# Designs tried in a protein design chat: VHH binders against o75319. Part 247

Target 1, 181 residues: o75319
Amino acid sequence: GNHIPERWKDYLPVGQRMPGTRFIAFKVPLQKSFEKKLAPEECFSPLDLFNKIREQNEELGLIIDLTYTQRYYKPEDLPETVPYLKIFTVGHQVPDDETIFKFKHAVNGFLKENKDNDKLIGVHCTHGLNRTGYLICRYLIDVEGVRPDDAIELFNRCRGHCLERQNYIEDLQNGPIRKNW
Short names: E, the ipSAE of ESMFold2; O, the ipSAE of OpenDDE; V2, 0.75 times the mean of E and O plus 0.25 times the DockQ between their complexes.

## First folded at step 19 (VHH)

Design GG3 (framework vhh_4orz_3; at its last look DockQ between E and O 0.04; V2 from the best seeds 0.00; counts 0 for: pae E 13.8 > 2, placed apart)
Fold by ESMFold2, look of step 19:
Structure GG3 (fold): chain B 181 residues (1-181), chain A 119 residues (1-119)
Amino acid sequence: as target 1 above (181 residues)
Amino acid sequence: EVQLVESGGGLVQAGGSLRLFCAASGFTFDHWSMAWLRQAPGKRREWVALITSGGETDYADSVKDRFTISRDNAKNTVSLQMNSLKPEDTAIYFCARQYWDFPTGFDYWGQGTQVTVSS
C-alpha cells in the first residue's frame, strides 16, 4: 500500500523563491500511484512540481531530497537535465554535523556550477517544512552570515508555513554557528 | 506536550483475546497516522499495525487476520484487538504517532503495556 504521508494534504505544494537566495522549498511530490487516495485538487506529482515552478517563471537546477525513504517517487520521474541528490536526514532530532556538511557541500557545488544562470535549488523533506527549513536556514546563517531570526522569517514567509519543531528553531536561534566546511 | 498512554495489557491464555487502548492528547489527533509497535524480551522493537488518518490499515505478516487496529477520532483513541493470541505475541506493546514515513517515522510513543500469553 501507498499511504499518503500524514498531514501532507495540509501544506502548500510549493513555496516561492526565497529572495536573495537560490532556494525554493516544497513538500514531497507523490508519484501517480498515490493518486487513487487523493482528490484531483489534492494531487501533487513530480510533473505538477515542474509545472508550478514554470508558472513562477523559474527553473530547477537541482533537487535535494531529505527523506529517509525512496517510495514517494523515482528519480527517473524527474527530467534528466535536473540533478537529484538524496541526503538521508533523520526527522526527530536536529541534523548532525555530517548531514549539515553534506547539505552545504551540495549547495556550494551547485552555486559554482550554475554561476552563469538563475536556476533554483529545490529542497524537500516529507512536508517541505521542518528538516527543509532547518537546513536552508543553517546554510544562510553559517555560510551567508544571515541573522537567525531573519533566516527563519524569510523561510516561513516564502514557504507559506512556519517552522513547527521547537528544537530546530531553538538550535537555529541559540545554537553554535556550524563552521564545518 | 504530546502524550500517548497505553492500557489494556495483561495475562491471557493462548488462543484468547485482548484489546489494547491508546489515549492520545496534545495534538490534532485526526490528522495523524497511528501505530502499534511491540518489543519481545531480547528482541528489537518491531511494528505491528498502522492506521492512517483516513482509516486505512496495514499489518505485519505475523499478526495479519488475528489483529485489528481501529481508531475513534471523537475520543482520541487507537485500539488494537488481538485475537487467537500465541505465546510469541508476548511483548511490551507501544502506541506511536507517525510523523515520517515508515520505517523510521515515529516521533512519540508511550511507555507501553505488557501483554503476556501463556501456553
Scores: ipSAE 0.000, ipTM 0.201, lowest interface PAE 13.8, mean pLDDT 87
Fold by OpenDDE, look of step 19:
Structure GG3 (fold): chain B 181 residues (1-181), chain A 119 residues (1-119)
Amino acid sequence: as target 1 above (181 residues)
Amino acid sequence: EVQLVESGGGLVQAGGSLRLFCAASGFTFDHWSMAWLRQAPGKRREWVALITSGGETDYADSVKDRFTISRDNAKNTVSLQMNSLKPEDTAIYFCARQYWDFPTGFDYWGQGTQVTVSS
């Protein structure tokens, strides 16, 4: 159904580009059928997403959807020029090596194919915070060699909300580096 | 069919302890994060504790240092050790499978077990 995710309204719809990266995080946009349950100022559709990105003088080159459902919006709601990748990711638990690899592979593929532009990788889960933050930070740590605390701080600052899950934070800070192949 | 069956609830005095159990079936248990939720009369259901498939744990602020969640993958069980219980801990406690995101990303839970803490 068209149930609004709990606390969805509490989170900023779109973060800021993470300096030094191509990442931007946002909460899940909701297709038009959800609007009847929202105040006008609460609405955040796929169209709204692109408008907000444009307002930041940025352009999305890829959307990675980490939600574990498909009920929020359809890929058809997105411009044809922006590829859409679904990586079903269960919330709260640290993503498994396969999920981490899928994410890294997608990011690396995008960067390889988009060396000639500055388009962004948009990443979202439900709130665009915990799963999103973990995987982005995991990438920065494992692939870019960023210090864990720096990665976390950078994400939190740019998203406008802090990672909430202690298991994610602990894994990022003290967990092993994951395979990049 | 996914099934979760809670047990171990009861009446206890403030400062006392209880251990809740949950038996899970109908899915690959060790692939899923599990949680305990609770709902007091007239209040919304709230998240209490979480344990990931990897064994990592997290707790609501209200129960930190008092409650301990654990799992036995060989037996497909989740447990909640509750120490230093308070009257405000009185609620129906549910074992839940974690699905999507914090704090309401749960797709299955049992019938619950009543925990009553008297002052």
Scores: ipSAE 0.000, ipTM 0.213, lowest interface PAE 13.5, mean pLDDT 92
ESMFold2 (binder alone), look of step 19: mean pLDDT 84; pTM 0.846

Design GG4 (framework vhh_4orz_3; at its last look DockQ between E and O 0.09; V2 from the best seeds 0.00; counts 0 for: pae E 10.9 > 2, placed apart)
Fold by OpenDDE, look of step 19:
Structure GG4 (fold): chain B 181 residues (1-181), chain A 119 residues (1-119)
Amino acid sequence: as target 1 above (181 residues)
Amino acid sequence: EVQLVESGGGLVQAGGSLRLFCAASGFTFDHWSMAWLRQAPGKRREWVALITSGGETDYADSVKDRFTISRDNAKNTVSLQMNSLKPEDTAIYFCARQDWDFPGSFDYWGQGTQVTVSS
């Protein structure tokens, strides 16, 4: 059958906007078919995501989905006004240059088209932590010139959980800058 | 819809052999790592063997050198050859797909097939 991701319940559903950025990270919302396997307080649907964002007085302008599978929810579960981008990203491996470029390109495109508003870029993987944190930090480091430790600390604080994967942390701290084109 | 259907379980004497089969459907089989899990009465589910999309294999220490996992991408099947079976191998065996989002976890598995090893 279709199962809840491991440790999915252990993570906060939605983080906070990262100050000075348009980023917000969250764990993967689950479509209604998963609710029968969850306690009411554990449920986190696409609808719940948008409700929680509104509670923070924010608005999503883009969702970047980094999960590799497509079983969690459908793009049709999202409002038509919010574009959805899938970037298939394997867990626990440092994303390759192509994945990094795709992410940067999507973010830059969004920022170019949304200069007149303050809508957020919502980014998630399964837990909204490691892959999500890596790519956001990679962007801040490579594109915005943020010091690696500052980027990591900012993400961890806002997400409410710390990056867990040592290979990601090591690459962010000591790895080469990736090209932006 | 992702489906995994196990077969080949049964009763066997200690020292005997069994071969389990799993038929997969509903996804691009050759893109995914597959595994066998087992759950004995009163125990937690544990992974037994794993085979990547590229054909690399890994085994739990308890079954190393006795069990062999293999796959046939043309038929969308994964198999588990179990030799030198022991009573402690008695369990329900599940065919499972490895989760790409969280390696070490699994997102789908079948109903399982019972394996009973008698002394």
Scores: ipSAE 0.029, ipTM 0.448, lowest interface PAE 3.6, mean pLDDT 93
Fold by ESMFold2, look of step 19:
Structure GG4 (fold): chain B 181 residues (1-181), chain A 119 residues (1-119)
Amino acid sequence: as target 1 above (181 residues)
Amino acid sequence: EVQLVESGGGLVQAGGSLRLFCAASGFTFDHWSMAWLRQAPGKRREWVALITSGGETDYADSVKDRFTISRDNAKNTVSLQMNSLKPEDTAIYFCARQDWDFPGSFDYWGQGTQVTVSS
């Protein structure tokens, strides 16, 4: 059914561009059928996402969807000119090396193809926080050489919410460095 | 650390009622959806009822209009009122916490409480 994801209302819809990167994080947009149980100010559709990005004077060039399900919106609800990539992730565990490498490959490919513009990579899971923050930070640490606590602080500030899952935080801070793709 | 403890099970005659309770601890209870599931001997565990953090409810077709799930966030409890009980409702009933990241999945379970419905 079209049940609102647990705690989804508790999170800001869209963060801010992370300075010095091409990333912006957001919670999963919900197609109109979900809006029956939402106050007007709680609504956050695919169209609302693009409006909020434009209000920040930014433009999305790729959306990476980390949710395990396909029920929240259809890729057809997105502009045809914005590439969409789904990378299935599961909860409770730190994303495995295959998932991390898929994410890095997608980001690196985008950056090369878009080196002559300033378009953003939009990344979301259900809440745009734990899985999203982990993979963005993993990329910044492994590929860009950012210190773990600096990557986490940057993500938290720009998302407007702190990472919550301790096993993700511990892996970012104390886990093994993964080789680049 | 996370604990879910069921109580209120027992023997009841068909057509009767029982109320189950689940005491939760070790997590921020009011942020989580909670559910009741059940398992009869030799059968797979099946979903019975769900209540979201916001108080919305959903039920399996087999128990709709007979069972009512509720929560008390001040006491960190989930309850299941079971009316018009039938012998096929006989099972171990489990309280469960729904996974944040994958709705329809449960990450913690109680030990269960036995409900037996006799003719």
Scores: ipSAE 0.000, ipTM 0.220, lowest interface PAE 10.9, mean pLDDT 86
ESMFold2 (binder alone), look of step 19: mean pLDDT 86; pTM 0.866

## First folded at step 20 (VHH)

Design JJ1 (framework vhh_etentamig_d1; at its last look DockQ between E and O 0.86; V2 from the best seeds 0.81)
Fold by OpenDDE, look of step 20:
Structure JJ1 (fold): chain B 181 residues (1-181), chain A 120 residues (1-120)
Amino acid sequence: as target 1 above (181 residues)
Amino acid sequence: EVQLLESGGGLVQPGGSLRLSCAASGFTFDDYAMSWVRQAPGKGPEWVSLISGWGESTYYADSVKGRFTISRDNSKNTLYLQMNSLRAEDTAVYYCARYLDTDYHPFDYRGQGTLVTVSS
């Protein structure tokens, strides 16, 4: 069957915009086929994602999907007006340099093309926490020069959940700066 | 019911090659990333390789990079592992596993495994 991700229900569906950035993190929305396994109040579809973003008086300009599976939803489930980017990111381990570069490149490209608006970069993995948090923080640290602890704190506060994986935290705090090219 | 059935294991000399297969059934195969995991005698399980649903992305453990190639044929619901330049340390039971992409239990189903023995 179509299994609900483990602990998926335990996480807030959508975080808050990270002040000073264009980032917003959220857990993976689930396509309709998952709804039969969820209580109505637990459902979080692609449509629900956009509704919740609008409730925050924000607008998504890009969705970066970091999941390594396609079972959660299809890009076709998203409005055509919002570009969708898949960056396959393996869980449980620190993303490699190529993955980090892809993410940075995507973000920089978006910012370059969207100087005239305030649309957000929506980033998600399965829970919208560990991989999501790492890459966002990695960007803030490497590109924006933010202190690692400040980046982590900002993300945790805005996501409403704290990064859980020690290897991610350790790499952010003490690991090397990754190349931006 | 989810079914995963590995095949292709056997005895091979160091430097030799072997190709493993995994036949999958009971789920939408191309929706799931698939993985090979191995367990050597007296050791814990090791994640060997991962491939995305349509093969767009692959991952390899450092221990097998450059030697192993993961692939899949979605039309046949089959996962493959081409193993070249085999070493004694590659000796293990190899399992095909369905990847869930979760933080706690990355795999929910695996086969019975196929034994690969690399020995002179």
Scores: ipSAE 0.832, ipTM 0.909, lowest interface PAE 0.6, mean pLDDT 95
Fold by ESMFold2, look of step 20:
Structure JJ1 (fold): chain B 181 residues (1-181), chain A 120 residues (1-120)
Amino acid sequence: as target 1 above (181 residues)
Amino acid sequence: EVQLLESGGGLVQPGGSLRLSCAASGFTFDDYAMSWVRQAPGKGPEWVSLISGWGESTYYADSVKGRFTISRDNSKNTLYLQMNSLRAEDTAVYYCARYLDTDYHPFDYRGQGTLVTVSS
């Protein structure tokens, strides 16, 4: 059936805005069909996401969904005014160059169209940690020139959980800078 | 109960072709990305290919790119792997798996797999 993702309950639903950036990371929100398997305090729906962002005095201008499935929620569960972009991102392996390019393109497009506001880019995978942290850090390193260790530390602090996947960490720290086009 | 049943394996000569099938039941097939994973004797499992629920995205291991094609027919709840230009190194048991899309256990295996042997 509608199984809750392994260890999903162990992660904070939403992180904090990453200072000096337009990013905020969160775990995947779960549609109503999953709530029968959750205690009320464990629920984190698309609406709950929206409310938690408002509680931080922030506003989402884009959601980038990195999951490789449609089963967690439907884009129509989001407010009409929040654009949604799906980037199918294979987990457990360092994201390929095409995936990295799509992410960079989406972020750059958002920043151009939103230069006159302070809306945030929300990024999630299943847990909002490894794929999410990798792509945010890859952007900060390649596009913004942030040192790898500084990008990782910033993400970890603001997400409230440390990146776990060693091949991602090693690629960020020691791998090549990727093309930005 | 989730069931995955692999078929189509066999003995084939190098350069030959083979088509694997996986019959799925007990779950909403298009909710899940599906994968082929293979295990050669004395080696760990290798992620061969992945396809999203409606075929929007695919992934192939470098070792099989250009030779293997993953596909699915959601109306028949069936996953396929077309294997062309087979090599001795492709000899393995091939498993159909649901891709769980989590940071932890990535694959849900339910079948016995199907043996592919590439030999002269």
Scores: ipSAE 0.763, ipTM 0.891, lowest interface PAE 1.0, mean pLDDT 92
ESMFold2 (binder alone), look of step 20: mean pLDDT 83; pTM 0.839

Design JJ10 (framework vhh_etentamig_d1; at its last look DockQ between E and O 0.86; V2 from the best seeds 0.72)
Fold by ESMFold2, look of step 20:
Structure JJ10 (fold): chain B 181 residues (1-181), chain A 120 residues (1-120)
Amino acid sequence: as target 1 above (181 residues)
Amino acid sequence: EVQLLESGGGLVQPGGSLRLSCAASGFTFDDYAMSWVRQAPGKGPEWVSLISGWGESTYYADSVKGRFTISRDNSKNTLYLQMNSLRAEDTAVYYCARYQDIDYHPFDYRGQGTLVTVSS
């Protein structure tokens, strides 16, 4: 199975750094075996990701992969100097508390270890939108005290696409603050 | 052609156990997370459980946590569901599905399912 994920072509590959944060969001990069199904201008490989980040004068210090599959690329396709963390995140429902905790723990660990540099946390799911946006916004709301609508607006603007899943949006806007451990 | 063939259903008393199997073919089995979905008579489908391609992660609906165990054997292209402490509300047709890891319509159903009936 090297079929292109449904709607993957519809989304911008990489967003912009979210001001006041260390986050940047992107859609899943696809290893070379997927390129048989793509026009050259549609390709977005792990190498393309790093080139696009560098073009923005930024550097990745951590990649958090939220997909529930390992078929899109292998961690070995990334530079050895960039830490990689997989958090298996179910993709059609609001992430459970265990998933939210893992994400917060990873972000807090990164910030502690990278307080003396300006590296970014790259976050992606399949499309870099719904799960990615939810967890980034959940972090900003619960840990940084950002108002829900402000977090959502910031993510949407910097990603270049609006969060689509209403259940995610509703939970961010009206759901309970989650534990920060 | 992608094929999923469920088996192992039957009639069981409350408190009993049953093991479902799903034989998969026509695709690279370990590339896909796999799921069990059930549909009770007159109700919509309910997501029961999910397992990643190599078993690194699992999910269970709250209604089955602690009673059901999903597993897979990639050398045999087979998905399993061990069901213990069965209750009347577990009565349903159980379907094996590929998980597409997308936000809409994530379950790819191909089989006819296997009926589990829990009755005294």
Scores: ipSAE 0.546, ipTM 0.802, lowest interface PAE 1.9, mean pLDDT 91
Fold by OpenDDE, look of step 20:
Structure JJ10 (fold): chain B 181 residues (1-181), chain A 120 residues (1-120)
Amino acid sequence: as target 1 above (181 residues)
Amino acid sequence: EVQLLESGGGLVQPGGSLRLSCAASGFTFDDYAMSWVRQAPGKGPEWVSLISGWGESTYYADSVKGRFTISRDNSKNTLYLQMNSLRAEDTAVYYCARYQDIDYHPFDYRGQGTLVTVSS
């Protein structure tokens, strides 16, 4: 059967909205089949995700799934009213330009279509930290002109965990700006 | 029990082709991304290629792009690596690995490997 991702329990299920942005990061929700391997207080399902977002007086308008697997949950587990976007993102390296572009394009598209509301862009990988943090920060840096250290600090603070991968941090801090087209 | 068994390795000349296979068992194959990793003599392991559960996405190391093709047959629980235009530097033990989708430990299971030797 499906096994709980390594260290998944160590991370907060949902972060906080990043002030000045529409981003919120969270760890991957797990479908019901995982519940038998978890204590009740450890469970974090797609339903739990939405409940926790509502508890923050927020609403998700888009979910971007960066995981490279489909074993965690199915898009069918999500409300039909919330678009789901899969961007397969490799976890062992800095995302390539195509992945970065896909992410930026998705975010920009959402913002154009959602000018009349304050719905959030929910982004997750497995732990909702490294890949998630990189791409969010990459967007803030490249598109919004945020200073790299400020973007990283903001993400870390709001996620409740710090980016762990040095290559991600280094690329954000010292790497080139990626094209937005 | 998770099992990964590689096959297809051998001796080939530069410019030649080889097709590796990996037979998987003991888990829901299509739920997992699968990868090939290789280790050359005296070198550390190198990530070669990755394929998502249903084959929607593939990844290749720059060193093998355009030459190698990863594929899978989920009906047979089998992973493949088609290697074309082989070079001496491709000489290595090739491992089939189940991708764990975490940053610090990319795979949780790996086969015993199959040796590929490219030499004139």
Scores: ipSAE 0.789, ipTM 0.890, lowest interface PAE 0.6, mean pLDDT 95
ESMFold2 (binder alone), look of step 20: mean pLDDT 81; pTM 0.824

Design JJ11 (framework vhh_etentamig_d1; at its last look DockQ between E and O 0.86; V2 from the best seeds 0.72)
Fold by ESMFold2, look of step 20:
Parts: structure tokens; C-alpha cells; sequence
Structure JJ11 (fold): chain B 181 residues (1-181), chain A 120 residues (1-120)
């Protein structure tokens, strides 16, 4: 269906590039069929995403879509030919080890292929906050050795909203380091 | 109008098997992940399983892993749950639910449910 996700209107569409990383987080863009339920200033389409990235003087080199649905938009709705990867990530639960591995594999592959440019990895779930923040922070902690609290603070500041789900926060702060392969 | 209709429940002995079905209508079935949720007498609902729109990904509660299999047939708009090695604690009303992929409200529609009773 075309119902607007709960609280989606209340989140900033796109965050800022996370310094020292290749990540930028955003909420899910919504295809045109959703706009009947939105005021013009509330709209955030796939085209709007790319315009906002360009306004920041940045360029996407990969989009990682963490949603567990195809109802929001389809890759062919993207206005540019950018690599797109869907990693089905179950909401409401700390992502499982297979999901974490897929995310790490995708990021590592991107960094290898893009070592000679400055393009960004765009990551989103529905709100661009909980699943997105968890997996970005998990990568920074496990692969880059960032302290959990520093990763969370960096994500929160650059996204413009704090991680909300306590089970994700607790796992990042107190959970085990996950394997990277 | 979204409609979800479960069937296939009944009385079964421990160790037995059942297959539940859920007929879906009123929406684009393959756009949505679908789920089975159960509610045992005197308990809150439990998320049993989840399957993505084309079966690319599945999820199972630890209590049912290895015993239950979720599947779907998009040409028939039907969701299934194959339940093997049933135990008394599997006794519950089983609901078909549409997953909406939101952080706080995972389901927006469910059916009336079908009762599964596992008793010797």
C-alpha cells in the first residue's frame, strides 16, 4: 500500500556525510504514488534525494536499501544509474549475523572499487535511523575499531536524529564484536 | 479492502504436522512481506515467521526454527506455514499478518486466525 510510514514526516530527509567515513544516511524516498497523502513541502522522492545530495556537493556511488519491502520505490525509479543493493533487514530486532556480514561485504567491496574517488555510500531503512544507524555503527566498531559511543555520537550528529531503539543501542555498546567475513 | 483468511488449523497429536494457508486479497501481494503471528491462551502475541515479497529472505523465531517452514505462492496470493514436530507449547491461534516494514508497528492487517491445538 501507499500509506505514509508512521513518523516518516518528522525525520530530516537526508543527513550529512559522516566525517572520516564514506557514509551518508537518509530516510526512504517515496515514489510518486505516495505524494497524494503529502503536502508539497513533505515530499521526498528519489529525485529529491539526488538533488539534496548534490546540494551538499556530494555524489552517491552506492545505495544500500535495508528495507524488507518493495512498496516504497523500485530501483528503476532512481533518476541516475547508481549501483543499488538491497539487504533485507528485519526491523524491530538487532540485525542477525548474516545481515551484518552482507552489509560489511558490500561496504568493503565499495571501498575497494572506489578508492580513487570520493563518492558516498547512501544507506537507508524506512526512517534512516535505527536499522541504518545500527549497521553503520556496527561496521565502524567491528571493521574500523571505533569506540561504540563515538560511533553512535557521530551517527546521531550527522543524521540529525538520535538512534531510538534501546535494543540496538545496548547491542552496540555492550554486545560482542562480530566477525568481518 | 485488504482481506486475509487463514485455514488449516485443527487438533493434532504431539510430533504431528499441519500446514496452514492464508488467502490474501485487496492489495498487491508481492509488494509486501508476510508473517505468521501466534497467540497462546493467556499470553501475548509471538512473531513466528516472516517471508519477503518473493521469498528472498525468511525469518523464524528460535522456538520454531528447524520445525516450521514459511512459504508463499504469489500466483495464488497465498501464504503458507508448514508446521512439523508439533509440541504442546505450539498450541495457539495462528494469524496471517501483512508486514509493513515500520520500526514500531510491524503489521497493519491480520486475519481472524486459525486455531492449532496440540494435545495427546
Amino acid sequence: as target 1 above (181 residues)
Amino acid sequence: EVQLLESGGGLVQPGGSLRLSCAASGFTFDDYAMSWVRQAPGKGPEWVSLISGWGESTYYADSVKGRFTISRDNSKNTLYLQMNSLRAEDTAVYYCARYQDEDYHPFDYRGQGTLVTVSS
Scores: ipSAE 0.552, ipTM 0.810, lowest interface PAE 1.9, mean pLDDT 91
Fold by OpenDDE, look of step 20:
Structure JJ11 (fold): chain B 181 residues (1-181), chain A 120 residues (1-120)
Amino acid sequence: as target 1 above (181 residues)
Amino acid sequence: EVQLLESGGGLVQPGGSLRLSCAASGFTFDDYAMSWVRQAPGKGPEWVSLISGWGESTYYADSVKGRFTISRDNSKNTLYLQMNSLRAEDTAVYYCARYQDEDYHPFDYRGQGTLVTVSS
């Protein structure tokens, strides 16, 4: 069946825009088939995602999906006006250089093409926290030159939850810079 | 009911090849990433390989990179593991597992396993 991801309900559905960036993180929206497993106030659909973004007076310009499954929702559930990018990212382990590069490339491409607007890059994994936080922070550190602790703090504050995985945190703080090409 | 049934295990000599299969049922197969996990005698389980729903992405443990190939046929609801250049240390029970992409329990279903023995 459509099992609700473990601890999914414990996380805020949508974070805040990260000041100085175009990033916003959120937990995975769930397609309609999951609604029967949730109380109404717990529901968070793709439609709900966009509504919540609008409530923040923001607009999504890109969605980067880092999950390694397709069971949560379909790209067809999203408005056609918002590009959807899947970057399959294995959980629990630090993303490899290829995954990091794909993410950086996608972000840079978006920024290049969207200089004339202020649309956001929405990033999510299952909980919109660990994989999401790592890759966003990795970008800020490697590309924007942000100090690791500052990047982590910024993400945690804006997401409303702190990165949980020590291997991610340690790699961000002490790991090597990854190439940007 | 979710069911996973492994097959293809057996005895093989070092350097030999073997192909495992896993028949899946009871869920939308292509919505889920699928994985092979193995457990050697006296050792804990080891994650071997992962493949995304449509096969767009694959993952391999360092111990099997270059030797093992994971694939799937969604039209047949079947997962495969091609094992080449087998080594004694590859001896284990191999399990097919459904990857649900969660933090504490990445796999929610696993088959009964199939034994692979690599010995001269």
Scores: ipSAE 0.793, ipTM 0.893, lowest interface PAE 0.6, mean pLDDT 95
ESMFold2 (binder alone), look of step 20: mean pLDDT 81; pTM 0.821

